# Ledger of designs, part 29: VHH binders against Mitotic checkpoint protein BUB3.3 (BUB3.3)

Target 1, 314 residues: Mitotic checkpoint protein BUB3.3 (BUB3.3), of Arabidopsis thaliana (Mouse-ear cress) (f4i241)
Amino acid sequence: MSGDRLEFENPIEDAVSRLRFSPQSNNLLVASWDSYLRLYDVESSSLSLELNSQAALLDCCFENESTSFTSGSDGFIRRYDLNAGTVDTIGRHDDISTSIVYSYEKGEVISTGFDEKIKFWDTRQRESLVFSTDAGGAVGCVTVSGNNLVVCVDASMHIYDLRNLDEAFQSYASQVEVPIRCITSVPYSRGYAVGSVDGRVAVDFPNTSCSSEIKYSFRCHPKSRNGRLDGVCINAIEFSPCGSGTFVTGDNEGYVISWNAKSRRRLNELPRYSNSIASLAFDHTGELLAIASSHTYQDAKEKEEAPQVFIHRL
Short names: E, the ipSAE of ESMFold2; O, the ipSAE of OpenDDE; V2, 0.75 times the mean of E and O plus 0.25 times the DockQ between their complexes.

## First folded at step 11 (VHH; framework vhh_7nfr_2)

Design P7L (from M10A with F32Y S57T; at its last look DockQ between E and O 0.69; V2 from the best seeds 0.00; counts 0 for: pae E 2.2 > 2)
Fold by OpenDDE, look of step 11:
Structure P7L (fold): chain B 314 residues (1-314), chain A 121 residues (1-121)
Amino acid sequence: as target 1 above (314 residues)
Amino acid sequence: QVQLQESGGGLVQPGGSLRLSCAASGFTFSSYAMSWVRQAPGEGREWVSSISWSGGTTFYADSVKGRFTIARDNVKNTLYLLMDSLKSDDTAVYYCAKHKYGLPWARFDYWGQGTQVTVSS
């Protein structure tokens, strides 16, 4: 397997749901279903913090080097003081909370869930809930870039302007026509890329003064000696932050593939991992790629073994 | 100790209806997703339906979709399965199952003893 495997004194006892690098350091958040949020210092190769959250964690995000947030299976939104090693609940959804992101433009945490709500939390206020709106369906995944919030419901995408949430959101049919599993924003653009449950990737870059329009979709079929099964879910999609236009995909067969968004070409394929790719994350420089090899509870072929996290240097 | 006790099974004619109940104890019921699983004679266990911790999200097997309804009462610590338009193929022992988390797609960690449902003319 390519990359350095992270060593945990105590193994992760359930699925890894999300990897996130800090925006300024090589600190890596590892959210897992075993209810722990872990902070790993990749430079020192050491676990810095492990905090129990009492529920399966489905997503996590950084606000800064000292504060992170999670969405939980019990609907709770939790705030973590990474320096003090403390956890507080800041709010709750009325069903499973599936996603959480931090908007640097708005200075708020945004969470979504199966209660069909988009909730905005101001961590600077005692009463943290600032705004709540209906997403029109169970939200599967979200991404935020600048003032644009993209919310995925089944095979549809809804775009919100964070500057004016009173206005009706824009709704778009996805190019994949099947449920979206993951979404990511394109750095320095209003663009996005999505991965579907049947192994499709759709890329959409709007025509701006700075970039030509890019809009296409394709099925991920890695060239493998053993062939690729149809309908392999794309669990993760991430762009390199360096602005190269390179993005990586991770699927249920354990393949990590890099692509050039402009040329639509496959660049590289890493050796197959033993389990599904549950999550991918670039560090802020784009030099490191964190890879979670873990069951996702989506495919019967997945192994219920202890998840592994790898750091691959690009 | 976690306990799950199914009830409401019995003999019913094709086209009939039954309501199964599962009484839960020994854990915080409202924090966990629940499911019904059935096992017909000579066959393996088949997933029937799941419900999130809040009850707001439900899932059904294609074989029972439109006929069965899963529900829960978190105050009473009870899981329900309303079965309408029953068919002979629905004959099975029905088990209540607890998920490890509030997620209806998580693994099961506890099972009830089951209740027999027989659909026959």
Scores: ipSAE 0.876, ipTM 0.941, lowest interface PAE 0.5, mean pLDDT 93
Fold by ESMFold2, look of step 11:
Structure P7L (fold): chain B 314 residues (1-314), chain A 121 residues (1-121)
Amino acid sequence: as target 1 above (314 residues)
Amino acid sequence: QVQLQESGGGLVQPGGSLRLSCAASGFTFSSYAMSWVRQAPGEGREWVSSISWSGGTTFYADSVKGRFTIARDNVKNTLYLLMDSLKSDDTAVYYCAKHKYGLPWARFDYWGQGTQVTVSS
């Protein structure tokens, strides 16, 4: 296993679902099925807070250094005051809320879920819910970059222009052809990288005007022998923020592998972690990689070991 | 005192249909994802189908897709499995299982006693 293991006052008692660094600092959010949102200051190596939400948390995001949000198993969207150490609810989906992101362009929280809705929340308003639209299916993962929101339903990417939400989304069939497990925006283009349940990675450039931005895909794992699929789920995919083209993948067998999207080369592979890689996050400088080694689903290959979070220095 | 009580099993001819029910008590049924799991003689348990806590999203094993339908009634606290086009390979004890959370991929924390389904000509 690589990196410095984080220590928590109360041990993490169930899956880690999402790690997120602040876009402005080395504060790290840790969302867990044990219902706690944890804020960790990586610079000082100290836990800043643990806040109980009553539900298994599936995703989290920062608005700023003092405010964050979660989505979870009960569909509630919760707001956290990180200075006061308080939690309140701002709304709810009618089923599991799978993802939550903050759009700095709109100044709004965006959540998605198994009720097949995309909901937009503005906590500056009397009623926080300001818009809701159809996702075209149960949403598995999302990414937001600039004025583009991408919502993944099965093997499709549904692309929304945040300036024109009354328009129908653009549907883009992913090269992976099987359910998309994770998605991230390419930081230097309008492209997207996706990881699939069967171990494929695709880098896609919908609406590209750049001739060098040619879509491609590959398997992170050996092909199925004799025509059978033998891939391992890609649970996490993240780009370094520095524009080098470096990105990392994390899989259900505990491997973290770095790649370069411009040269299309495998760069490095970290020593295997003891459990699945549930989440990866770069800090805002690209110098730190946070790694969650945790079960993600009931799977014959996943372990019942306590979840761990590591900081790998680059 | 979580209790799950399956019913509706029996002997059925190939190509026939059955509806299994699972009466739930001792917990807030509408807050939890639920599943059906089966066990054929001499084999391990095989996941069959799962349903989200609202009933809005369903999942099926490839072996039953298109033939079985999972449903729930959150007012009556009952889980259902509607089985059509039954085959001899569907012969098993069918268990109702409760997920630990509202997540249909989370581990099970409670099981029913099971109901026998036998498909034989």
Scores: ipSAE 0.494, ipTM 0.786, lowest interface PAE 2.2, mean pLDDT 88
ESMFold2 (binder alone), look of step 11: mean pLDDT 88; pTM 0.890

## First folded at step 13 (VHH; framework vhh_7nfr_2)

Design Q11H (from P7I with R107H; at its last look DockQ between E and O 0.61; V2 from the best seeds 0.69)
Fold by OpenDDE, look of step 13:
Structure Q11H (fold): chain B 314 residues (1-314), chain A 121 residues (1-121)
Amino acid sequence: as target 1 above (314 residues)
Amino acid sequence: QVQLQESGGGLVQPGGSLRLSCAASGFTFSSYAMSWVRQAPGEGREWVSSISWSGGSTFYADSVKGRFTIARDNVKNTLYLLMDSLKSDDTAVYYCAKHKYGIPWAHFDYWGQGTQVTVSS
């Protein structure tokens, strides 16, 4: 297996839902369905913190080196003091909360869920909930970059300007025309990339001073070994933060593949992992790639083994 | 101890309706997603429907979509399955199943004993 496997004193007992690197260090958040949020110091190869949240954690994000947030299966949005080792609830959705991101532009936490709500939280305020709007459907995934919030509902994407949240300024069907499983923003652009349940990737970013317009879609595994047109779900898609235009995909067959967004070429394929790729995360330098090999509850073929997290040096 | 008890099964004619109930105890019912699963004679278990912890989200197999309705009463700790326009292919033992979490696509950790539904002319 390519990369160094993280060692946990207590094994992760259920699926890893999200990996996130801190913005300034090599601290790695590991959110899991086993109700634990774990902070792992990759430099020292040690677990720094493990906190029980009493619900399956479906997503996590950093505000900074001392504060993180999670979205839970019970609808609760939780704040973590990573230094004190404490957890507080800041609010709740009326159903499963599926996604959480931090907007550095607004200084707010943004969460979404099956209650079809987009909620904005400001922990600096007496009342943490500062805004709520309807997404028009159950939200599957979300990404934020600058002032742009992209919310995925089934096969559709809705783009919000964080400066004006009255309405999505753009709504359209994804190029993949099937449910979107994952989304990521393109660094230093207003672009995004999505992965679909049938194994397609769509990349779309506008012309900028640094790059020409890119808009295309492709299948990650064209080689249908057995003539089965059925693609493999892409669970994770992430761009390298270094601005190289490189992004990686992870799928239910355990493949991690790197791509060049500009050339539309496959760059590298890592050895197959034993389980599905549930999550991927780059460190802030782009030199490290964290990989979660884990059951995703999507395919019966997935292995019922303890999740594994790997650090791959690029 | 977690207990799930199904009721409401029986013999009905094609086109008929049934209402299944599942009484839950031994856990915080409102914190967990629930599902109905059925097993026809000689066949494997088939997922029928799921509902989130809040009841706000429901999911159905294609075979029952538009005919079956899953619901829950968190005050009464009861799960329901309203079955309309029943077909012979709906004949099965119907099981109430508890999810490990509040999410309906998680694994099941407990099952009821089941209730027999027979659709026959």
Scores: ipSAE 0.824, ipTM 0.913, lowest interface PAE 0.6, mean pLDDT 93
Fold by ESMFold2, look of step 13:
Structure Q11H (fold): chain B 314 residues (1-314), chain A 121 residues (1-121)
Amino acid sequence: as target 1 above (314 residues)
Amino acid sequence: QVQLQESGGGLVQPGGSLRLSCAASGFTFSSYAMSWVRQAPGEGREWVSSISWSGGSTFYADSVKGRFTIARDNVKNTLYLLMDSLKSDDTAVYYCAKHKYGIPWAHFDYWGQGTQVTVSS
C-alpha cells in the first residue's frame, strides 16, 4: 500500500463509490454506500464534515467550494451546503441514480440512472429539473468535457452535444467490445479512456477524424506476465490534469498502475492495496492521488475488508 | 421476516415456455433490485437476470438473452421470469433473490426456496 491513510471519525462501513478533489483546493469528497458523504481537508489532515443521506451513495461531484451533489440507490439527487453542513433533495430519478457530474460549461448538474434517463438540474431555477432525455439503456458511467456528454451503456459510448440536446445521441462502440466500467475524458484532446469489466483499457477518439489521433487498447495485466490477473475489472481510470498524458488505472485486485497515453508506456505500479481499487482522483495540480481501497461488489470472490482512503504524493 | 416464494416451475418440452413467479413479503419490494439465479444438478449457481427497483432496467446473462424476460409488479409485490424457447440446458432450480441496497450488483441478502424447471422430451 502507498500513501498516507486518512482517518475518519466514523469509520467507513461499506463500499466507497467515488472520490473527488475540488477543482480549486485539496478538499476531497468521499461518497460511500454507508450513506455518508464525507469532506476531508487534505492540507490540514482533518475531516471537515460527514453527512448521512439515508441511502447508499453511488457518485458525487463539486459545483464549487461551497456546494456538492450526490446520486444514490434511492434515486434522489441531493445537494450539500458544505459551509452550513446541510443536505436537501432537489429531485429524483425513477430508479437508482448511478452517476452525477457537474457541467461548468452549462452551469448544470447532470445525473443518470437505471430509469434510462439523463436529467439536467439547474438550482438557480425555481424548478431544478430543466431537461430530461433518454440514455438508450441503463447507464453505467458518464463523463462530461466541454460541450460533450458521454454516457456509457454496455460497451457503447452514447455521445450528446450539450448545445443541441433535442437531437438523438451518437453511438460509438468502444474498442474493448465488452461492458465499460469506467470512463474519463482525455484532457489534451477530444478523446476518452475507458476501462472494461475484463481488464482492458481503450483510448478512443469519437469526436475527431484527425489521423494523428489513433485509438488503441491494451490489457492492464498482460497474459505473458501474469495470467492469474486476466479478466480483472478496471474500476477506475483518471488522467493527471497537467497535460503530460499520464493516467492511472485501479483494478479489482488492488493494483494502481500509471501509464502515459502519449507514449503508450506503463510508467509505475504501486504496491498492491488490500481491497479492490474503487476510485481514484488527482488533485487539481496533479501532485496528489487519492486512492480508495474498497470492495466494489464487482466480483463474488472480492475481499471485503474495511474500506480505506489513501493520499499518494507524486 | 423477509419471505420469497417461487412458483410456476415444471416439466416442459424443448422449445416450450414457462412463467415463474416470486411472491415477496416482509420488506418494501419496490425499493429493491431483484434477480433470478439458477442451479443445474451438480453445478454452482448461475446468475440469470436482474431488474432494477422500478423495473426501469433489466439485465440478462448471455445464455438467456432474447429468450427470457424478467418483470415485476410493484403493486402485487411479485417478480416474474417469462421463459421462452426453452432448451435442455435450462434445466435447473430457479431462485428469486433480493439485493441488499436496491442496487442490482450488490450482494444478495435473501433467497427463496427455488422452483424446479425441467426441459426434457
Scores: ipSAE 0.610, ipTM 0.828, lowest interface PAE 1.5, mean pLDDT 89
ESMFold2 (binder alone), look of step 13: mean pLDDT 88; pTM 0.887

Design Q4R (from P7I with K100R; at its last look DockQ between E and O 0.80; V2 from the best seeds 0.71)
Fold by OpenDDE, look of step 13:
Structure Q4R (fold): chain B 314 residues (1-314), chain A 121 residues (1-121)
Amino acid sequence: as target 1 above (314 residues)
Amino acid sequence: QVQLQESGGGLVQPGGSLRLSCAASGFTFSSYAMSWVRQAPGEGREWVSSISWSGGSTFYADSVKGRFTIARDNVKNTLYLLMDSLKSDDTAVYYCAKHRYGIPWARFDYWGQGTQVTVSS
């Protein structure tokens, strides 16, 4: 297998849901269904923190080097002091909370869930919940870039301006026209890329001073030439932060593939991992790619083995 | 000790209705997703329906969608399955299953003994 496998003294006992690198260091968050949030120092190759959250963690994000947040299966939004090693709850959804992101523009945590709510949290305020709105359906995934929040409900996308949250200023069906599994923003643009449950990738970003308009979709089938009728779920999609236009996809068959967004070409394919790719994350330089090989509970073919996290140097 | 006890099964004619119940004990019921799974004679277990911990989200197999309704009462620690427009193909032992977490696509960690549902003219 390509990359260095992270070693955990205590094995991860259930699915890895999200990998996130810190914005300034090579600290890696590992959120898992086993109820633990783990902070791993990739530079020293050591686990620095492991905190039990009493619920399956479905997503995580950094505010900064000292603070992170998670969304839980029990609906709770949790804040972590990474220095003190403490956890507190800041609020709750009325159902499963599936996604969490941090808006640096607003200085707020944004969470979504199956309660069909988008909730905005400001931990600087006496009352953490500062705003709540209806998403119009169960939210599967979200991404934030600048002032744009993109919320995915089934096969639809809703774009919000964080400066005006009265309503989504744009709502439309995804190019893939199937349920969206994952979404990521395009660096230095207002664009996004999505992965679908049937193995399609759609890329859409407007013309900018740095790049021409890109809008296309394709099926990500590493071995489609062999007559595969059905696509494989894309669980993760991430852009390199270096602005190269390179993005990576991870699927239920354990393939990690890099693509050039502009040329629409496959760049590289890593050796197949033993389990599904549940999550991908670039470090802030784009030199490191964290890969979670983990059961996703979507395919019966997935292996019954402990999740593994790899660091691949690009 | 976790206990799940199904009831409400029986013999019904095609087109009939049944309500299954599952009494749960030995764990915080409101913290876990629950499911119904059935097994017909000579066949493997088939997922029927799932419900989140809050009851706000429900999921159904295509074979029962529009006919079955899953519900829960977290105060009574009871899971329900309302079955309408029953067909002969619905004949099976129906099991109540506890998920490991509050999410309905997680693994099952406990099962009931099951209740027999027979649909026959």
Scores: ipSAE 0.806, ipTM 0.907, lowest interface PAE 0.6, mean pLDDT 93
Fold by ESMFold2, look of step 13:
Structure Q4R (fold): chain B 314 residues (1-314), chain A 121 residues (1-121)
Amino acid sequence: as target 1 above (314 residues)
Amino acid sequence: QVQLQESGGGLVQPGGSLRLSCAASGFTFSSYAMSWVRQAPGEGREWVSSISWSGGSTFYADSVKGRFTIARDNVKNTLYLLMDSLKSDDTAVYYCAKHRYGIPWARFDYWGQGTQVTVSS
């Protein structure tokens, strides 16, 4: 295992679902199925805040240093005032809300769920819900970058242009051709990468004036499990914010591997973590990687053990 | 106090159909995901199907896809499994199970007593 393990006075009591660094500081959000949203100050190595949402949390995001949101098992979308230490609800999906992201381009919160809806929330309005559209199925994961929203339903990517939500989404099969487990956007680009339930990664970087399109897929596995087929789910995938094409993958066997998408090379493999990698997050500088080693309930034989969060310095 | 009572099992010929029911009480049924799990004689338990708390999303084991349908009635607090095109391999005790959360892939925290399904010629 690599990195400094974070200590929590009150242990995290169920799965960690999502880690997120602030875009402006090294404050780290930790969303957990134990119903708490936690804010951890990595620079001072201390827990700043612990807020109960009364539901298992599946995702979280920052709007800014003072405001964050969660999506959860009860479908409620909750807003957190991180200065006052308070939580309230702004709306609800009619089933599990699986993902929540903030669009800085629109100034809106975007949530998705098993009610097959994509909902847009603008907390600057009297009524927060400002738009709702059909996702075409139960949404498993999403990413937003600029005006590009990608919503994953099974093996399909449903792509929306935030400037033109009047039009129906465009549906594309992913290059992994099996259910997508995670997706992330390429920094400063309309590109993305996905990880699949069976251990594949697909990368899509559009053409620019400086480089040609990158579009390929591969099986992502550690050296220790070389073989024709590795059915190990990729639970997390994240790009370094530096624009170098470096990204990391975390799998259900506890391996964290770094890659370069442009050179198509494995860069480094961390020692195996004791549990599945449930989430990965780079800090805003790319100097820190937060790693959640936690059960994910994606393997029927998975044993539960206390979730752990590590900070790996790059 | 959580209570799950299965019914609707019985003897059926191959290719036949059955509908299982599970009456739920002692908790807010509409807040939790539910599943069917089966156990054949001398074997471990096998997950069959799951349904989200609203009923909007359903999931099936490969062995039953296209033949079984899970459903729930949140007004009557009842979980169903509609079984078509039954095969001898479907012979088992069928249990309804309550998930710990509204999340259909979370662990189970309560089980029913089971109902026997026997498929024989």
Scores: ipSAE 0.568, ipTM 0.810, lowest interface PAE 1.7, mean pLDDT 88
ESMFold2 (binder alone), look of step 13: mean pLDDT 88; pTM 0.890

Design Q56K (from P7I with G56K; at its last look DockQ between E and O 0.56; V2 from the best seeds 0.74)
Fold by ESMFold2, look of step 13:
Structure Q56K (fold): chain B 314 residues (1-314), chain A 121 residues (1-121)
Amino acid sequence: as target 1 above (314 residues)
Amino acid sequence: QVQLQESGGGLVQPGGSLRLSCAASGFTFSSYAMSWVRQAPGEGREWVSSISWSGKSTFYADSVKGRFTIARDNVKNTLYLLMDSLKSDDTAVYYCAKHKYGIPWARFDYWGQGTQVTVSS
């Protein structure tokens, strides 16, 4: 497949909220506000399924090749059987559910939302909801890595030990000091990278004893180089799975930029996309980057251009 | 058939307080995020505040933070804006706006007719 743009049976009619590659294949989940969860086989350039879920979808995740989950605007947590093409509900938040991730360490689904809850679901139990705790605010984004769960509330990172959920979380103020828009875990490290609403990236290492893990921050568009682009919201940040220390940022002006985390250098910039970058995802090998060019905020009267999904080969 | 009816506007002196209401009908009010938006004479519309569909999460423009409080009553299908410490630059028509989804940053799909708030000596 030489073209970069994906085609869908039902055109994407509203914002793309999240792209996720399978950890085991080049199957790509596309979650959208148009209520469809879409599964696309990038290797064969074919759409595998489109399932309507009755609510705007805000996030998605894989459990494995046959099972995935979404969180949505109605607060419902939905489970998808990707082989049978069916959808069911496993539980609900009492407001929108903004994020959903799967913890392979616990074998549990973790969801968060504007009801200020973090909820843990185990579909192997008679009652799927197995734990719920207060986040202390509206949760905007999350990441899970090993035994650590980090939820972001405004400019704070709330760090939970998944082995000791009864204990109080550790609160860590982000270096960016403004609301965190996106977060990802640094591979092979206890570090985290965050993107802020005001155009900054920070790499933090809470409670590190490693002298080579030194926290830092920078603006993706420095004033000295780019003028008025210095405050552009960072909507997405993702590390390559290859351990090279390469990560990518996607911003509200349509820029996708690659960085080296160790040298702190800008590596590459893709041609500007026509819409904001709503989501980025590496495939499991690091050879493909999926890019959602989609509106991320809109006025009630403004007609939005159709969201598009691209595959960039690295 | 969505209807949004604002009320509670009026003339108030600087430093005063005012309570706006918006009666909602024709849709399942408790399923949607709601906002207040204002428009001063000769100016564009300015977002003031948003509230999530359960009412648990609230958001404010910096210009009103600490002075205004958004609230909703999902039993009475009513949105509120409690305005305190009013200033002359709060003078505007205040609109109740419905988001398309339960997402408080999604586009607005319905607006009320507005209620005038005037802050002057």
Scores: ipSAE 0.746, ipTM 0.886, lowest interface PAE 0.9, mean pLDDT 88
Fold by OpenDDE, look of step 13:
Structure Q56K (fold): chain B 314 residues (1-314), chain A 121 residues (1-121)
Amino acid sequence: as target 1 above (314 residues)
Amino acid sequence: QVQLQESGGGLVQPGGSLRLSCAASGFTFSSYAMSWVRQAPGEGREWVSSISWSGKSTFYADSVKGRFTIARDNVKNTLYLLMDSLKSDDTAVYYCAKHKYGIPWARFDYWGQGTQVTVSS
């Protein structure tokens, strides 16, 4: 297996749902279904914090080095003081909360869920919930970049301007005509990349001063090369923050593949991991890639083994 | 102790309807997603339907979409499966199953004893 495996005194007892690096350090958040949010210091190779959240955690994000948030299966949005080691609830969805992101532009936490709501939270306010709107369906994944919030519902994408949340200013079917499993924003652009349940990747970002317009879709594992059948879910997709145009994909067969968004070429394929790739995360420099090898409960072929987190140095 | 008890099964003609119930106890019912799973003779277990803890989200296998409706009453700690337009292929033992978490795609940690549904002319 490629990379260094993180060692936990207490093993993760169920699926890893999300890996997130802190914006300024090599601290890594690990959210899992076992109800624990873990903070791991990759530099010192040590677990710095482990907090029980009473529910399965489906997503997590950093506000800063001292504060993080999670979305839970019980619908609660939780705030974590990473220094004090405390957890508090800031609000709730009326169903499973599946996604959470932090908007640095707005200074708000944005969460979504199966209640078909997009909720905006400002912990600086007396009432944390500052805005709520309908997504038009159960939200599967979200990403935020600058003033753009992209919300995925099934195979559709809805783009919101955070400055005007009255309605989505764009709503359209993705290039992939199947449900979207994961989404990421393209660094330094208004673009996005999505992974689908059938193993497709779609990349779409406009022409900017830094990059030409890119719009295409492809299958990560074409049948012609490996004899693989269509249908391997892409669970994770992430761009390197360095602006190189490199992004990585992780799928249910345990493959992590890097791609060049501009050339549309496969760059590298890591050795296959023992389980599905549930989550991927770059550190802020792009030098480290965190990889969660974990059951996602989407494919019967997945292994019933304890999740593993790896750090791969690029 | 977690207990799940199915009822409402029986013999029906093709095109008929049944309502299954699952009485739950021994856990906070309103905090967990629930599912129905069926097993036909000589076949493996087949997922039929799931419902979130709130009841707002429901999921169905393609084989039962449009015919079956999953519902729950969190006050009564009861899960339901309304089955309409039954077919011979629906013949199976139907199990109520609890998800380990409030996630409808998570693994099951508890099962009922099952109730027999037979669709025959």
Scores: ipSAE 0.851, ipTM 0.928, lowest interface PAE 0.5, mean pLDDT 93
ESMFold2 (binder alone), look of step 13: mean pLDDT 88; pTM 0.889

